# VH-VL binders against Peptidoglycan editing factor PgeF (pgeF): the designs that were tried, part 17

Target 1, 264 residues: Peptidoglycan editing factor PgeF (pgeF), of Synechocystis sp. (p74606)
Amino acid sequence: MTMGDDLWGWQNINGSPYLTCALLAPWPHAFFTRAFYPQLPEQLITYLDPQGKAFRVKQVHGDVTLTATEIGQTPLAPDSTHPPADGIISDAPHQGVWVASADCTPVLIGDLIGKRVAAIHAGWRGTKARIVPKTIDKFLALGSELKDLRVALGPAIAGEVYQVDPWVALEVGQSVQAVQKLATEEQQWDHLSTMVNPPVLPDAEPEKYRLDVRRINQLQLLELGFAQEQIAVAPHCTFQMEELFFSYRRTHTKEVQWSGIVSY

## First folded at step 23 (VH-VL)

Design cc6 (from o5 with heavy chain W103A D106A)
Fold by ESMFold2 at other seeds, fold request of step 24:
Structure cc6 (fold): chain C 264 residues (1-264), chain A 124 residues (1-124), chain B 107 residues (1-107)
Amino acid sequence: as target 1 above (264 residues)
Amino acid sequence: QVQLVESGGGVVQPGRSLRLSCAASGFTFSYYDMHWVRQAPGKGLEWVAIIWYDGDNEYYADSVKGRFTISRDNSKNTLYLQMNGLRAEDTAVYYCARQYEDASTAEYLPFDYWGQGTLVTVSS
Amino acid sequence: EIVLTQSPDFQSVTPKEKVTITCRASQSIGTSLHWYQQKPDQSPKLLIKWASQSISGVPSRFSGSGSGTDFTLTINSLEAEDAAAYYCHQTHRLPHTFGPGTKVDIK
């Protein structure tokens, strides 16, 4: 990614590093690292906006995005103090919206004109179900214009190391409408594996592939009409960068890092 | 309280069909990949089939492919196994099983809850 | 298809003694190997996931180890209620496969 290095900056609080994106500079935001564990959004927001209120959901790998108001109106998930969803859009100033991740893509969105911000948890199931496009549709329904949106795809498991079965790669790849519309699966595989910066890569193990979920989400956004300059994709891999990030694929344990953005 | 309850087993002659059901309760059924596993009397466990959480994909053991169909109805919290062309070798207790949850990994996970099983006997 | 073998087929063990059960895979499966207990006339119960990770509610006397092709389930000090069949299960690729089982009885 040509713009990723220029756009991504490491910041520091009390010796603990976190990542910011220049595309989201108008909003207080962070992709926190494992160094902030076990702090939760209710504590983490004080680094971003001491007046801010933190909003989070019980992530279920689905395709639902709630406004901050809708969170208060939605029944709680079983055994949780939060409603089930995988994305949050702000609907007032000083609202911090947060997602947890350990390999899934954390997506932060800001509206330069409408002031709304969002956080999305996009794993392979949510990406297959097109949670990011559905959240963009919700921005538009709330009065946002596509040209005013800025999107950052944060640290996640890199395609180079995300081994999956062929049907996972194909089903997630088919969430890109240009792929879905191709007449045969052979054409779909060819498209996914031969385009510039392909989202599907070969694996040395027979009948396995590697899947770049951030690239798939980027392709979905480009199909909606986003310009490349509206989208930043972090080059950071949660699996490979053990000192900075938890990774479920690496350890099969449930520790997470948080990413958040605050409306003004 | 997670519960999985199989039904539909019985005695049938070779070549006939049965449909098994598994009623799920106590969890959000549509979040979980579901499996059928069988165990012939006095024998070990044999995996039969998987269906994805949303019903979009299914896979079968070679021993049943083309004869068995796994399906689900998420609105009724029910998993099904349609078994056609039954053979003596299909005689077993059939369990439905829930795959342990962490869908973000795209790896297959072990089975954390199992039903009580339903016996299918194929004999002339 | 990935074939799992288990050793021994059967073990009769004095209470409080250590039980060791091995599982071997026909090809490398990393740590995608899990262990189940099946007591007489009951459904299987998950004991260990990812070769060595504990399951909440399972007694600490159960532990697992190994990676690649060789895996071990250990019961540190056998209790009477541990008399059961034990199965390994691989989830690296479809079709999923189970080991043939190891029966453990109290001597």
Scores: ipSAE 0.747, ipTM 0.889, lowest interface PAE 1.6, mean pLDDT 94
Fold by ESMFold2 at other seeds, look of step 23:
Structure cc6 (fold): chain C 264 residues (1-264), chain A 124 residues (1-124), chain B 107 residues (1-107)
Amino acid sequence: as target 1 above (264 residues)
Amino acid sequence: QVQLVESGGGVVQPGRSLRLSCAASGFTFSYYDMHWVRQAPGKGLEWVAIIWYDGDNEYYADSVKGRFTISRDNSKNTLYLQMNGLRAEDTAVYYCARQYEDASTAEYLPFDYWGQGTLVTVSS
Amino acid sequence: EIVLTQSPDFQSVTPKEKVTITCRASQSIGTSLHWYQQKPDQSPKLLIKWASQSISGVPSRFSGSGSGTDFTLTINSLEAEDAAAYYCHQTHRLPHTFGPGTKVDIK
């Protein structure tokens, strides 16, 4: 049993499936599938809000989240028409905020009271750098309250198949403050592998591990004080569900799907 | 235009030290893992070391471990290789190399850009 | 640690003929195998990534295949400019390793 299964719904546009989350029901939103490729957020937003304007960034696997206003004030990334960042927070009605993914975790956030929404691209580098907690800090600085936030962690590569080297598993695991506080790396490994729903799993290949990046992001949110009911975690794996999602780990090609949420 | 330029090579006696530099331009240096690869005269390529994009982790080939130190200064867009206790078998052209594409897979990637190389000769 | 071998060490090939170079890994590396070309007195150039994927600017006569332990680089119709050394490179685990190289000359 997972709360994600009860919260996640498949929707359809002309036979093309996309995913929604019940925690985000107040906002037009979607975790689109590969079926919408090669459509971009500027086209996709019309399915969610015909009046909406799409905002996106040049994702660089970092820890920066920009407001829609800050996007216009931030220098563009080299060879890009977008500024470098990995998260976006809305600051006016009818703004769609978007991230691309092909194994990294797309995170959508809504503020039930403050009306702000966000989209975050959280891969292992961004998760190590705590982009999700930093984005929550930005919501709070803008006047949001933690109890009003709802967070959906979307389709991503599942921990059960995400083979990584030990250094990656440990460095990302240490982004959880309870892990970082432990006195030795042996204690850190033990904690990461033996807690309930562990984010680090064994791999059949010696000196390899499996890492659940969505679980690490969930743990980061819980340590900030989120209730479990404020967080939805999609059970969908972009690597395993080939018919629905692109996966960079599977093909080493650049196709992506988009996830977005629109403010009102 | 991605560019990597090594410098600091030369002729040194065994047991001495030398520091190589690699100046990077045309890309955001702090987003990329960087490598050193060497090639002894008339021989094949030998991987030497990696340093992560943020400088937090380094790894070395066994042949240089404890003698060589890879480092980077992201504010100066420069990669370094400090070589101590040099031996005749360290004689090689040293290349800096950029790891291909900053992809989100947590895999090691091939090297899409290489410098011109700098020659280090260790002889008595 | 993963040892790569290449075959042949050297081949001299008539222009327009097909060239085949093999690389064998001491253990399975999936598709984490890449190919480089190195012309005399030049730095290596990435030719094929992930066993079989092309690189922008590399002529279509170059192709790669294989997975697991056995990999092949093919030059479908050799040109004079293709005289070079060719290296395979595994990125499955540290330490990274290269094959010993295959020198291809024009007959």
Scores: ipSAE 0.699, ipTM 0.871, lowest interface PAE 1.8, mean pLDDT 93
Fold by ESMFold2, fold request of step 24:
Structure cc6 (fold): chain C 264 residues (1-264), chain A 124 residues (1-124), chain B 107 residues (1-107)
Amino acid sequence: as target 1 above (264 residues)
Amino acid sequence: QVQLVESGGGVVQPGRSLRLSCAASGFTFSYYDMHWVRQAPGKGLEWVAIIWYDGDNEYYADSVKGRFTISRDNSKNTLYLQMNGLRAEDTAVYYCARQYEDASTAEYLPFDYWGQGTLVTVSS
Amino acid sequence: EIVLTQSPDFQSVTPKEKVTITCRASQSIGTSLHWYQQKPDQSPKLLIKWASQSISGVPSRFSGSGSGTDFTLTINSLEAEDAAAYYCHQTHRLPHTFGPGTKVDIK
């Protein structure tokens, strides 16, 4: 019944650490660290399911989630061997669905009854476009029920260090329906900055703010009707934990870590 | 492969209007923030405006606020600059520029592709 | 608004010699400083991003350094085709600003 730190466990393969979440214990899954670079999902899946097939997409910071079947039916992105999308839902056993990140939120989802799993890449653009709610809608259209879903929001850049322009903070915040429906921008700012565990924090630099993208995604899920116990939010910051994670904000280089979950 | 082609420049009198277009091809236009940058003859570069990848936000240099409007039509892969109340000081080559797009940062990024430019001359 | 200055305004340089161009910002901008080359009658071309990061297809003789307020573009062995104007560009805050440019000619 305990929340927080006891949901998140460090695991180790030959001295290389990776993170798991107790809400997703029924499924082989991992939020891998930088220690696994440059391994790709096709290699990483062997640590999770030696029978598994890895599925991934060309992430474009959008709002599209594809099923594993739809990946084979979708035209490839330009200059890529993968179709454009930012989320994947499994549609058969032994499918590993994977996303890359270096500050954006990796979201892993399991359906306890319907057995589908998903991986979502949720950066600020995808969060503004509500990729997580849209993926939940896709689960429901496939026959899943909300009460059976378990969601883990993995390591990402923490709100306390994610400096953004005011317009980014406000427009991502407006993706929360309770905020969007307020009559004025002043009311929207007040709500975002004064609620319990606020997703928008002040910054010492004039005309800058700090944005907690994981918290915004959590709020979107709560508005859909998720109970708090169905959602785990990792406290790990990719920017601050340099020994464990790559961070695009820190280095402006393209190295990533992978997160994945395997259906059975 | 990536191509940006500006059009709509010409000679106009002060106070008149022009609309510039930038036709984009060779990439997925709706993934990229887009900018206008201008260069007066013999002078340096001056940033003019940005519009977000989805068209939801825009920002202008002080020298053009209230007179210029940046817009985009993602279904036509086209960026626009509506220029009203033109002044002699607006005489320049106008470039459209694609903001470098990579990942997750929410920082502003440099411009990796530029059009050839279109000349606007404001003269009586 | 962040003002960028560049030095020198003009530089005439013998081929194969080193060129150094400086850019100074009126406030700290971290590493949000980028360099462009503009050859006569051409559009600008991105050379260096984030103060020091290379761009695919740009010759290795171009390099950048600096952070905060002081930045340098270096051409370590000037070639004839490098005769151009060079601009720094800050992206830390809107409005974005460019330096006034440095013209490099072959002596």
Scores: ipSAE 0.746, ipTM 0.889, lowest interface PAE 1.6, mean pLDDT 93

Design cc6 (from o5 with heavy chain W103A D106A)
Fold by ESMFold2 at other seeds, fold request of step 24:
Structure cc6 (fold): chain C 264 residues (1-264), chain A 124 residues (1-124), chain B 107 residues (1-107)
Amino acid sequence: as target 1 above (264 residues)
Amino acid sequence: QVQLVESGGGVVQPGRSLRLSCAASGFTFSYYDMHWVRQAPGKGLEWVAIIWYDGDNEYYADSVKGRFTISRDNSKNTLYLQMNGLRAEDTAVYYCARQYEDASTAEYLPFDYWGQGTLVTVSS
Amino acid sequence: EIVLTQSPDFQSVTPKEKVTITCRASQSIGTSLHWYQQKPDQSPKLLIKWASQSISGVPSRFSGSGSGTDFTLTINSLEAEDAAAYYCHQTHRLPHTFGPGTKVDIK
């Protein structure tokens, strides 16, 4: 279950809006809008922590999360200056961890006690592969406790407009363990479409469905034992809010916005 | 550089089987959905099959359902097409094709790289 | 299944003149239509994606337009190397389908 809209605040720098989440108030962070394009994390971090160093990866829609140290030790992706991954965890103070998005869910995480932060790029492939639970497991392996984590799921394409094929909806839905354990696909479809705040919605076009990827990620977190109060879900749709966000589904162009969080 | 190389084509009699391979290099194969497309001599392009980047899902044209099986081995960077019960109308050049961009939107995307093709001739 | 038609089937065109090829879909496909060029004895090459978006390395004389059911590929000033077959391709739903092709020759 997500916290309400009162957790989400608009901030402004020289006429350029960006979004913050009250659940992450202890950490400098932002879900930047298209207004900051073409600025990169190396520039954007100065708005959050002038002492900070920006860390980013070559996002490949996978399930790998690297620490800041591991980034320097991982071979670069082909034709890139960054290693392949879709999540980053800080391992020292003043590290900004960043992800780019244009419809996929940017996930920012803070550890109130262990001081680690993370940024995750969670599209439908990464969500199917459970990148968020795998990143939580990595927090725990590093000494974090679940009760100390705070998670914000940022602006992304909304389920009400995210048309997908049936097998995409089903296979992403099966990443929720309660769904995966059901004996038949008929039971899985029924569960996904009839639960409270269902992650799978009907589409007017035959053999199409609508998928709420943020809701699936939220369900994955709840199954790990997060309390509802530890999770904030942004109501903002990158597809519908053209003035504020790039959307790959809307334009089929590769412009992105950045989201980041800085460790202290 | 991205490279796709088909192999395994040849002349076979109706009712026989053939297995095509497509060797991929110059990119991370497991990030991309892959397709087979065929072209009968002197004719246009006909889509045959898709397999997801991870091998979890496959879809076939009606003309080949039940006879052809698409598969992949991501550890060997290789795409396959097993063709059983071959018919004269299956005579074609078979292309391996990479779907553009690795699937961030759950839409199907056009094919940005194609192999050189391998000829399959079915004749008695 | 979404059927694509193309017209004309064949054109013989004077160098430096404009070529127009149309593709029609049997139902609306938004902008999920793409164009390929296939030169004799070669594999297809992607020219235009999403009805109108350019591809890096493709000459600027190639452009596309349309949405819904009616789409156009334009070659603004035909060059000798443009003699080829041209195919439209829809990706809105499976099965993917191609148009029957348009052959373009130089006069």
Scores: ipSAE 0.729, ipTM 0.880, lowest interface PAE 1.8, mean pLDDT 93
Fold by ESMFold2, look of step 23:
Structure cc6 (fold): chain C 264 residues (1-264), chain A 124 residues (1-124), chain B 107 residues (1-107)
Amino acid sequence: as target 1 above (264 residues)
Amino acid sequence: QVQLVESGGGVVQPGRSLRLSCAASGFTFSYYDMHWVRQAPGKGLEWVAIIWYDGDNEYYADSVKGRFTISRDNSKNTLYLQMNGLRAEDTAVYYCARQYEDASTAEYLPFDYWGQGTLVTVSS
Amino acid sequence: EIVLTQSPDFQSVTPKEKVTITCRASQSIGTSLHWYQQKPDQSPKLLIKWASQSISGVPSRFSGSGSGTDFTLTINSLEAEDAAAYYCHQTHRLPHTFGPGTKVDIK
């Protein structure tokens, strides 16, 4: 079977479902659903590692990833008890790293040899700014090797329903180097809309497009040299699967689900 | 406390230029898309322009396109509107406005904070 | 460009009575419509977002409804401080547009 067909498993705690990925089986991890709201990472980590410490950040849709140590050394965001960032890498055993989402892509990463784990919040702004490649660069700087990394792109808003303006689709698409290097905007549009599994789809409304942010992040990883077997992409849509996930696009309310992974 | 303070308004002759400024404080300016909106005396609100949080994209109302330039300096927490070729119909109070919260839904959001406005009068 | 119209242009209303203001869009905008209040000599203030969602600090007597092309702002029991101009605003596509406004006065 392909890596994307059978990698995703539903788990249950007291009737509440959450999702796991086989690529990350060595680490306690979860893409939790709305059923766990309003629990926070400090409570949720006990389902994964009862003695673990939860780390999180004030997500600002940027491109910064902090280590657990750097979180304690980074000034807090205004009116927040957490520093501003959109990704976290563990730097010791028993650290849970967490991100919140409600349509943006939660990305969980494990290093089979170096033992580090990461969580990334990748929305369209962070994807445009290449937060995932920048986090991979940080793994490498810390001594990880690309071949040892396993990446899971979790539930997010699906490209089939994520209506955006043309310049959002184009600006995010240009974060892929193969697209950026094309000589004209016309060539870039053509590539984004006609490649296999295209990240840009047409919309019935004039001057609107649909954007698959998970596919863009997948393309960024592939251009870094990841093999397909190192990457799992969840087929789950937070917008369409109302019973399981909150979606900001669906309701314009601020509820989120959490995704996390624990090191050891 | 979020504050937006416009300046640079005044009386000018047709064909001349003005540069408006909007000083922002009490929030992280670089996280927010910003707008200019104007209101002619005794009239309704008219949207003028938007600039993205990072300055990478701008869009203008047809009535000002080619004459006005929106810009921002995130290191100074300041939004600008360069107005060239001013006409009598540009006479208005000009407001800077912040797009609601820093959510990145790829939708446009309403405006939660407005400045006090600065009056531009174009007359001979 | 999406054109918004408002009705009525003006209304004078007895305190404690219900005020209804309508906004119509020239094409479907889903729920991407928002309402502002502007008191004399003041900047606009956001009242309702996404057609019907409340804003913290705005009195509960203000409510909104509608989707597609037809939208309504309701002031359930008018207070003297509600005398103002009211504007609808669409954010479905650029350029953003506002309705022409509805002025509400106390009788």
Scores: ipSAE 0.737, ipTM 0.884, lowest interface PAE 1.6, mean pLDDT 93
Fold by ESMFold2, fold request of step 24:
Structure cc6 (fold): chain C 264 residues (1-264), chain A 124 residues (1-124), chain B 107 residues (1-107)
Amino acid sequence: as target 1 above (264 residues)
Amino acid sequence: QVQLVESGGGVVQPGRSLRLSCAASGFTFSYYDMHWVRQAPGKGLEWVAIIWYDGDNEYYADSVKGRFTISRDNSKNTLYLQMNGLRAEDTAVYYCARQYEDASTAEYLPFDYWGQGTLVTVSS
Amino acid sequence: EIVLTQSPDFQSVTPKEKVTITCRASQSIGTSLHWYQQKPDQSPKLLIKWASQSISGVPSRFSGSGSGTDFTLTINSLEAEDAAAYYCHQTHRLPHTFGPGTKVDIK
């Protein structure tokens, strides 16, 4: 899939690199790198839309997505100036929706016809809880059609280096319905480890596995009926590409990069 | 602000049962993996069990497996330890402990808050 | 099961002197080793995470180092309130384990 590899483009602002996806070309968007730290969405949005207003949430690794209007109507998280959620859908023009990440998957979504956009923070807990499918359901409930949606899964920790315990790999894998319906855990493990582009990889350490969270989210989208050309998956690993990205797994420190998309 | 308060300890005869509770406040309980750790009088710390943030999974030390059951009720912000078939060697202060900060890493993290403990004494 | 050992079991140290406590794991645990202090009649308190990372509110005289199987907790200049038991703790895999403890007293 050579044309798929051409979907990701590096851009530059004053020497600072950031990533864009061709599937989202109709919308101002970015997967920013660590080079933009410590800038926040309220500053970063000016690179994308000088008229834009930034929306963000207190990410709690859950499965809740709020509209921009609902953010103003939702009680704040403890010790935060933002409500708890892990996804945001725009509901008016010039709204930038943003998520922070440092290994978890930032997911940006655009609706070609309905014009609304979304940003989702999808870590292993949110992926297990199916935050991406639940956000797609919310798009549909708001009048979007699945064929009009474009989804980009941004830089995150790669499966090749994301060591996890067996129960994490299995339970996140079971969020894929084709896996869940298999009769035994042995069949589920076999399917997850032997399918094309497997989301579960072996680890040299006994009782450890490696998990590709982006691949699991991709599988969830395909099961909803997305065509492969509606989904772009970044090959970039936040853990391995230390010069470009912060990684919590690498440093166990809290610095993040931001990803955002702006409605028009 | 974060508080963990254990209760339910006491003196019991070998072979009997006790149920410990840990009341949590000052944080969103359902976001955190929770642990029990015990300490026999004059001895070191011994990890007992974990239950994950949503209650779907648990794991036990070999010394208590099959006799103890960890559970949680996220609607009541409470962690439990059901202890059956108690033995003299189970005599200890039992602490509930909260796993530190970012559980989203899929790594196990150290314990940033501990309760004050509740004493369980198993004697004839 | 990953076994942790600590050395020494006990030490009595004059104030202002350096305290060194070692912890050894039976297999490599990367940096998934943490240190706790337990003062008499108190619950344990987290001192150091991830072998060497500081905890807010913990005095800077406490530091940690090491990776793999060999780890060290250092108290650079012992103060009276540091008389306590110190435990290492591995979180690399279940079951989690603690070291047997090191009691530090003031001479």
Scores: ipSAE 0.761, ipTM 0.891, lowest interface PAE 1.5, mean pLDDT 93

